# Designs tried in a protein design chat: VH-VL binders against q8ixk2r445to577. Part 123

Target 1, 133 residues: q8ixk2r445to577
Amino acid sequence: FFGMLQNKGLTDYCFDYNPPDENQIVGHQVILYLCHGMGQNQFFEYTSQKEIRYNTHQPEGCIAVEAGMDTLIMHLCEETAPENQKFILQEDGSLFHEQSKKCVQAARKESSDSFVPLLRDCTNSDHQKWFFK

## First folded at step 5 (VH-VL)

Design j47 (framework fv_recaticimab)
Fold by ESMFold2-Fast, scan of step 5:
Structure j47 (fold): chain C 133 residues (1-133), chain A 120 residues (1-120), chain B 112 residues (1-112)
Amino acid sequence: as target 1 above (133 residues)
Amino acid sequence: QVQLVQSGAEVKKPGASVKVSCKASGYTFTGYYMHWVRQAPGQGLEWMGYISPNSGGTKYHQNFQDRVTMTRDTSISTAYMELSRLRSDDTAVYYCARVRYSGSYPFDYWGQGTTVTVSS
Amino acid sequence: DIVMSQSPSSLSASVGDRVTITCQSSKSVLYNSNNKNYLAWYQQKPGKSPKLLIYWASTRESGVPDRFSGSGSGTDFTLTISSLQPEDFATYYCQQYYSTPTFGQGTKLEIK
């Protein structure tokens, strides 16, 4: 699977990565933004190693969650995917982070009208359901 | 064994377009990114962009974004790089080079190069 | 883009000499999470494609002779040829792959 990774509950919003400095491609938070269909910052690939790759960066960026955190951040992809970079895209559309045993949920960023994907306890909410467009 | 075989030399007039091909063999074509790098006569190496043969996703260097198009045909394991609105300073040898899909790696195999000459 | 600076631009040497080429990056290419330097070295002979010699700053590519070695970390890197052979006269390039790929300007190694 590859394309725009869109939320079922927060319709019209897609995974988006827009780092302010192209030479500092890692360490920034993945956000949600209105799906624009133009690729670039919204084009992702789900791999056989259960990675979510940022397809417009070289070297490849891989979404990760650091220990004790709930935010999704961009890391560099490694030859063997580390546990913090593994997500299981399930048949019901849930995106399960193996290491934390939590699911990715579309949520409002605190004190803001912006949206971000966050790790939360798994539920059957449509805000935890994702699909590639 | 791994081989990247490129199309032959081209001579073009300013304003024309050129399309270079790169045929891969000896490995799984969709398992590696394909990059394009050029080298003007007597100059160094300049990265142009890449394509993922698996997804078709591309990234171009800002210097080429308005003129370059990278595509691929998985049925014949071939990648293409088309550069439009050619100028005399586009005269260079154009290389395709692969990058391992697993992790971040340098260019481990290169095509033989395609000489593109742009002159009146 | 990360800028790569190589020195010297050209170097004259004799067979059997120890040769050192340096490369500096405008920003660190060391990734702290895996402690790897995203730095490679290539050899290019006239009319030929570049050939990968070293990656991760110090790892030799399969088939590359032991006389080639890489060292350094962060922003300062060195390629060393311990005992120059006739087939080693070529142009050498460093390249970072930490971000959008960029190359050094090259070091031309010529016979004295």
Scores: ipSAE 0.070, ipTM 0.732, lowest interface PAE 6.5, mean pLDDT 88

Design j48 (framework fv_recaticimab)
Fold by ESMFold2-Fast, scan of step 5:
Structure j48 (fold): chain C 133 residues (1-133), chain A 120 residues (1-120), chain B 112 residues (1-112)
Amino acid sequence: as target 1 above (133 residues)
Amino acid sequence: QVQLVQSGAEVKKPGASVKVSCKASGYTFTGYYMHWVRQAPGQGLEWMGYISPNSGGTKYHQNFQDRVTMTRDTSISTAYMELSRLRSDDTAVYYCARVRYSGSYPFDYWGQGTTVTVSS
Amino acid sequence: DIVMSQSPSSLSASVGDRVTITCQSSQSVLYNSNNKNYLAWYQQKPGKSPKLLIYWASTRESGVPDRFSGSGSGTDFTLTISSLQPEDFATYYCQQYWSTPTFGQGTKLEIK
């Protein structure tokens, strides 16, 4: 699958990555922004290694969660996906982070109108359901 | 050419309701949030809330959440803002304004404004 | 809500002058994850709607003359008009979009 990764509960929002320097892709948090249907910073690919790749840069970025954290950050993709970069897109739309046993949920970032994907205990909430558009 | 065209001026008595329309053209209506901002005479700009034309989802400022209703009709690319239980201090120019997609949230296009006068 | 304060409330200037307007937010509008300031500047002429001039504190909107520039970060921001033109006499507003949108009280730029 590839395209804009949209939230079922936060209906207008898609995964978005807008690093402050396009030459420095690593280390910043993945965010949610209004889905615009134009690809660009919202274009992601779900791979057979269960990675969520950011395909607008070379080398490609891969979404990861560092041990003990709940935020999704951009790392560089590796030849063999490390465990912290593996997400299982379930048939019901859940994005299950295998290493932590938690699900990706759309949530509001503190003291802002911005939204971010965060790891939370898995529930049947629409805020934890994602699909490619 | 992006245009937001609002309905005409209204005069209301205290306690009445007013419904302002904002017709969008020149872009994909469902691809942008529509916000409402008002400006009382001699005062600054005050944000009221927004609607997603795509989902119909709304967010209102707490000052208005008990009196405001925002809706839209995608078949005619029109957004509506209804304010009930009007008070004299609701006298203002009411604007609709579009918010960009992706990483940008500033108001890039505004309607011409609708003057609402509330007087006895 | 984040409070936006502009100074001065009004100023008088002549065509060709360099003009600066300042805006201060009660808390930072800098997003550390993308290093962008969620701040915009608008121009409003009497009887007309506001027009977007600058966003992300320093990015000019398409079609805005290069004499308009924005600077600053965090809580302190400046709008500069390098060589004032007759059509620039208007009221200018800063706006944060870090949280629930709020505007400064406006700076009225008048002919000297």
Scores: ipSAE 0.006, ipTM 0.539, lowest interface PAE 13.5, mean pLDDT 85

Design j49 (framework fv_recaticimab)
Fold by ESMFold2-Fast, scan of step 5:
Structure j49 (fold): chain C 133 residues (1-133), chain A 120 residues (1-120), chain B 112 residues (1-112)
Amino acid sequence: as target 1 above (133 residues)
Amino acid sequence: QVQLVQSGAEVKKPGASVKVSCKASGYTFTRYYMHWVRQAPGQGLEWMGYISPNSGGTKYHQNFQDRVTMTRDTSISTAYMELSRLRSDDTAVYYCARVSYSGSYPFDYWGQGTTVTVSS
Amino acid sequence: DIVMSQSPSSLSASVGDRVTITCQSSQSVLYNSNNKNYLAWYQQKPGKSPKLLIYWASTRESGVPDRFSGSGSGTDFTLTISSLQPEDFATYYCQQYYSTPTFGQGTKLEIK
């Protein structure tokens, strides 16, 4: 799978990554933004290693969740995917983060008009359902 | 056995465009990024950009963004690099080279190179 | 871009000599999460494409003779050829793949 990773509950929103420094992509939070289909910031690939890759940078960025955190951040991809970079895209559209045993949910960023993907306890909410477009 | 085989030498006039091909064999074409690197006569290596053969997604170096287009055809395992509005200083050997999709490896296999000469 | 600087620009040596080529990066290419240096070395002979010799700063590519070795971490790296052979006369390039790929300017190894 490759393309825009869109939310079923926030129907107009897609995974988006726009780091402030294009020469150093790691460490910044993945956001949700209006799906525009204009490439770079919203183009991700889901791999057989259960990674979500940001493929507009070399070395490639892989979405990860650090221990104790609920935000999705960009790490460098590795030859063997570490546990914090593994997500299972399930039949029902849930994005399950294996290491934390939580699901990715579209949520409003505190004190702003912005949206972000966050780890939350798994529910059957449409805000936790994702698909590639 | 991994091989990257490039198209033959080209001679172009300033202002023209050139399209170089790179045919891959011996591995799954869509599992490795294809990068393009050039080398002017007697000079070092300059990275131009890459394409993901799986998605078609591209990234170009700032110096080439306005003039380069990278594409691929998965049915024949071939990547293409087109450079437009050629200048005499675009005279170089152009290489395709693969990078593991995992991002864990450098350029492990290279094409033989395509010489592009730009002269009036 | 990360700037890669090699020293020397050229070096004359005899078969059997030990030669050392140095590479410096303007920023660290060590990734703290996996403790790997995103640094490679290539050999290029006249009229040929570059050949990968070493990656992860010190890991030798399959088929590369053990007289080639890499060392260093962070911003300072070296390529060593312990006993130079006739087929080793070539230009050597370091390359970082921590960010947008950049190469050193090359070190030309010539026969004395």
Scores: ipSAE 0.007, ipTM 0.595, lowest interface PAE 11.8, mean pLDDT 85

Design j5 (framework fv_recaticimab)
Fold by ESMFold2-Fast, scan of step 5:
Structure j5 (fold): chain C 133 residues (1-133), chain A 120 residues (1-120), chain B 112 residues (1-112)
Amino acid sequence: as target 1 above (133 residues)
Amino acid sequence: QVQLVQSGAEVKKPGASVKVSCKASGYTFTGYYMHWVRQAPGQGLEWMGYITPNSGGTKYHQNFQDRVTMTRDTSISTAYMELSRLRSDDTAVYYCARVRYSGSYPFDYWGQGTTVTVSS
Amino acid sequence: DIVMSQSPSSLSASVGDRVTITCQSSQSVLYNSNNKNYLAWYQQKPGKSPKLLIYWASTRESGVPDRFSGSGSGTDFTLTISSLQPEDFATYYCQQYYSTPTFGQGTKLEIK
């Protein structure tokens, strides 16, 4: 699967990676932003290793969750995907993070009108359902 | 050192298909998007789509989705654009152009262009 | 798609002249998260491919002469050539890369 990872509940919002430093594309938080349909910062690839790749740079970025955290951050992809970079895109559209046993949910950034993807207990909420467009 | 070299001019009949190649050199082929842009005689530039050479993922403009196929061969650093069911108004110069990763960027290097003429 | 409109469609000028070309987008191309305008300018000579001159509305591409400058923000942009040289006679295009790439119709710069 390739494309923009769009949220079913927040219909206008897509995964977006726009780091402050364009020359250092790893280590920053993945955000949600209005879907623009172009790809680029919103173009992700779901791989056979269950990675969500920001497949737009060499070395490639892979979405990961650090131990004890609930935010999605960009790490370097590895030859063999580490457990913290594995997500199962399920038939119902949920993105299940195998290592933490939690689901990716579209959520408001605290005290802000901005949105970010966060790990939350799995529910049947449309805010936890994603699809490639 | 960055160079994009495209295949030669083509003359096709309506209904035929054309496949244009773009061979990259002087940079890491899998580190940049490859876009395709065309220009009809005396007209402006029209974006058709792109491929990410690393994964093979593609995105096409809606005007071309049902007729265009973009592929690549990483072993020879070459991208391809095939346009099927050609019409006379597909007569244009077709360009490949690279786009830097690490955010949205403009087309920094272009191929020399491939003239495709569609006539009876 | 974001529609790009350029003016004028053609312009006659002499070597040494100051030339100004304008570009307007139907929607803002300023990305608020990084405060950058996703707008570029290209030069195209007859029979040749376009050449990138300016990106982020005002950043000159490496190797582009200082006489070329870009300005503007949001929806209104300008390309200026401060002292026109013989090699500058060409068609100029603005392009947005904020969303699906679109180009202006071009401005043909001709010898007066």
Scores: ipSAE 0.007, ipTM 0.577, lowest interface PAE 10.3, mean pLDDT 86

Design j6 (framework fv_recaticimab)
Fold by ESMFold2-Fast, scan of step 5:
Structure j6 (fold): chain C 133 residues (1-133), chain A 120 residues (1-120), chain B 112 residues (1-112)
Amino acid sequence: as target 1 above (133 residues)
Amino acid sequence: QVQLVQSGAEVKKPGASVKVSCKASGYTFTGYYMHWVRQAPGQGLEWMGYISPNSGGTKYHQNFQDRVTMTRDTSISTAYMELSRLRSDDTAVYYCARVRYSGKYPFDYWGQGTTVTVSS
Amino acid sequence: DIVMSQSPSSLSASVGDRVTITCQSSQSVLYNSNNKNYLAWYQQKPGKSPKLLIYWASTRESGVPDRFSGSGSGTDFTLTISSLQPEDFATYYCQQYYSTPTFGQGTKLEIK
C-alpha cells in the first residue's frame, strides 16, 4: 500500500509531514492536514515490515512512537524495523501500534485547532480508521 | 552540482504532439519531484503538473489533464513531458523544475527551458 | 486554485533606489502546523530561467544578496530591494506552494 493515508472520520484529512527544516528530517511530529491529492508531503508507504515510510526525502523516514508518548514522530528508517516503528494496518482500517497496544486516532491538538494522529485506546470509531488513496 | 538539461527547440504544426526531455544530474533523481511549468511569450508562469520519479505517479493541472503525459526513465535520470493536440496558444517556453522534499517547497533548480513554437 | 495578484505590473527605477513589489493571495498560504507562509519570490532575466530568491515568505535563498528581503503573512506579501543594482533589472514573480502551485502575473522592473 502506498499513497495518501486518509482518515475515515475526518474525511478530508490525511497524514502530513512537513518538517520545519528540510535538512533535519527526524524528530518532528506527524500531523493531519487537508488532503491535497498531490502526494508529496502526504505520500506514505506501508511496508511488509509494518512500517509507515515517508519516502519523498532521502534518506527515508519512518514513523515511530517513543515509549510513554502518544505522538507520532518521524525517525530514520532502520534495516530491521524496531518495535516502536511497527503498525498493524487491520482489515477494518485500524492502525494498531504493537509496542503500546494502542490505535492511531485522528484528534484535535489540545492547545490549538490543529489536528494530529495520536495513540489512544482502541475503539471502533471512524476516527481510528485509515485508508490509502 | 545539480543540473537539469532540457532538449532543444521544436517547431510543430497545429494538431501535432511534442515531447520535451529533462535530464537530471548531481543528485538522487528518485528523491525529488519533477514539475513542469510553461511561459507563453510575454506572459507569466503556468504550472502544468508533476511526476514522482520514484513511483511514476503524476498530477496534472485541469487545463492540461486531457493532453499532457509525464513519464520518466530512472536508468538515465530523465523526465519527459508530452503535450498532444497542439494549438497556436501552446507556443511557449517549457521548463522542468525540481521540488525538494515534501513537495510543499519552492522550485529550487530549473532547466534552461525548451522553446516550442506551434504555427501553420 | 489560489489566485496570486501582483502590483505593480511594471515600474521604472534608478540604481540606488528602494523598490517594493506586492503580492496578494486569494486565500491564506500560512500553514498552521509549522507556522510557515508557503510563498516564494523569483527573479527572471530575459531569455533565462527563473531564479529562486526568497522562500517561506522571508527566508533568503543561499547566495542571494542581502538587499533582497521578503515580508508579510497570510494573504499579503512584499518583496523589497533596498538599493537597486544594475543586475536587478528583471521580472519578478511571487508563487504560492501551499496547494497546487500558482504564480503572480509578474512585475517588470525597468531602468528609468
Scores: ipSAE 0.007, ipTM 0.575, lowest interface PAE 10.1, mean pLDDT 86

Design j7 (framework fv_recaticimab)
Fold by ESMFold2-Fast, scan of step 5:
Structure j7 (fold): chain C 133 residues (1-133), chain A 120 residues (1-120), chain B 112 residues (1-112)
Amino acid sequence: as target 1 above (133 residues)
Amino acid sequence: QVQLVQSGAEVKKPGASVKVSCKASGYTFTGYYMHWVRQAPGQGLEWMGYISPNSGGTKYHQNFQDRVTMTRDTSISTAYMELSRLRSDDTAVYYCARVRYSGRYPFDYWGQGTTVTVSS
Amino acid sequence: DIVMSQSPSSLSASVGDRVTITCQSSQSVLYNSNNKNYLAWYQQKPGKSPKLLIYWASTRESGVPDRFSGSGSGTDFTLTISSLQPEDFATYYCQQYYSTPTFGQGTKLEIK
C-alpha cells in the first residue's frame, strides 16, 4: 500500500510529515493534517516488513515509537526493520504496534487545536482505524 | 546475476529532450530503489534523484526538479530518466544505480552508463 | 546538502606503496541510534562505472581485496590501500548516504 494514510474517525485527517529541514528528516513527530493529496508530505508506504515508510525524501524515513513513549517519531529506515518500527495494519483498519501492544489513535495535541497519532490501548474506536487512500 | 543495462549513446541539439532507460535483471526489481547519477567529462559524480519501483514515488535534486522526470515499468523491470530542455553543460555519462529498499545503503550495482552529448 | 571534501585531488604512487585518501563531511554522518557512519567509498576506472569498495565507513564489500580498508567516524574518514597493485590505479570517491546523496570530488591515483 502506498498513498495517504487517512483516519476513519477524524473525517478529513491524514498522516503528515513536514520536517523543518528536508536533508535532516529524522527526530520530529509525525502529525495529522487535513488530507489534501498535494505535495509529498502526506504520502506513505506500508511495506512487507510492516514499516510505515516516508520514502519521497532521502534519507529514507520510517515511523518508530521509542521505548516508554507514545508519540510516533521519524527514524532512519534500516535493512532489517527494528521492532520499534513495526506496525501491523489489520483487516479492520487498526494499526497495531507489536512491541508496545498498543494501537495508533488519532488524538488532539495538548494545548493545541492540532492532531497527532499516538499509541493508546486498543479500543476498536474509529479513531484507531486507518486506510490508504 | 545482477545486471543493470542502459540504452545506447545519444547526440542531441540544445533544447531537445533525452530519455535514458535502465533494464534490471537478476533480482526483484521492486525490492530496490533506482537512483540516477551523472558525470560530466573529467568531473565528479552528481546525484540527480531516485524512484521507488514499488510505489512509483520520486525524489529529485533541486538542480534538476524543473527538467527531470523519472518513471518505471514494472512489467519489464525498466526505469527511465528523461531530461528536457537540454543545454551543452548537460553533456555527461548518465548512470542508473540501485539502493537496497529495506534500509539506507550505498549504490551496490551500477549500469554501464549512457553517454549523452549536447552539441549545436 | 552535506558537502564532501576529498583530498588530495590526485597523487602519484608506485606498486607496493601504502596510499591514504581522506574525506571530510560538512556535518556528521554518524547516526546515534545505531552507531553507524553512513559513508561509502567507490573505485572508478576510466570508461567504467563506479564500483562499491567500502560502506558503513569500514565494512568491505564482498569480493573487495583486504588491502583496501576504511576508517574514521563522524566527519573525518580515510581510505587506505596497504600495498598498491597495478589494477588499483583509478579515481576514488567518498559518498555520504546519511542525507541526500553527495560525493567527494574524487582522488585520481596515478602511476609514478
Scores: ipSAE 0.007, ipTM 0.655, lowest interface PAE 9.3, mean pLDDT 87

Design j8 (framework fv_recaticimab)
Fold by ESMFold2-Fast, scan of step 5:
Structure j8 (fold): chain C 133 residues (1-133), chain A 120 residues (1-120), chain B 112 residues (1-112)
Amino acid sequence: as target 1 above (133 residues)
Amino acid sequence: QVQLVQSGAEVKKPGASVKVSCKASGYTFTGYYMHWVRQAPGQGLEWMGYISPNSGGTKYHQNFQDRVTMTRDTSISTAYMELSRLRSDDTAVYYCARVRYSGYYPFDYWGQGTTVTVSS
Amino acid sequence: DIVMSQSPSSLSASVGDRVTITCQSSQSVLYNSNNKNYLAWYQQKPGKSPKLLIYWASTRESGVPDRFSGSGSGTDFTLTISSLQPEDFATYYCQQYYSTPTFGQGTKLEIK
């Protein structure tokens, strides 16, 4: 599956990765931003190894759960996906992180106008439902 | 209506610094990236860098990385571009320009330009 | 950086003429994952800021007359003005936004 990874509950927002400093392309937090429909920093690939890969032309970029936190960050992809980089996209649209037993939820960053994907206890909320456009 | 209004013309000596402002109105300032592009007399357009008004994060072109600083003040919806250690070949019109979304996109609105003249 | 080359550097034309300007990139600006060309065209009149005409190689910006059209893919792009009007005499620039933005050197369209 390829495309912009859009949230069902936070309807106008998509997964977005655009680090301010191009010299450090990995290690920054993945955010949610207005869906522009044009790919680029919002284009992701869901792989057979259950990775969410950033930019199919640069296979090293994979979304990972930061150790000890509920945030998603960009890491280098590995030949065999580690557990912190595996997300199960379920039939109902949930993104289930097997290692933590949590689901990816669209959430507002506290004291901010920005939105981010965070790990939360799994619910049937539309804020935990994702689809590729 | 969307408007980007830049500060007035500047005349500087070599070695000085210049700080150009770009005041945005008519849209949510933090929702759009702000880029800076310059144009030397009789020459083409040269991209300098951008700032995310939301995060304050910046990306500069390698040619300017050691002497350009881009900042913003969200309370007054204003972006700034400061260029230090000016040389005569920095004489140009400096533009701020808005990008609709994050990252690199076409520039949909431009400021009127700020002429910076560097001469001894 | 991706180098953008325009041709011609200048041309003379009359009102009502069909004009074509070409632009070549040193490497492809087609992103295979979304099948879009990261290429824009701008119009600049003396003493004024550039104005966006076309993006994604062929999509016309809102408010731009339909006599302006863009075409091409990968490394070769064309801007066409089907029937020149007096207000169209200006300098035209192509721009890639596939990576750090770069512009062509410009094509000056002059009255014949």
Scores: ipSAE 0.006, ipTM 0.553, lowest interface PAE 12.8, mean pLDDT 84

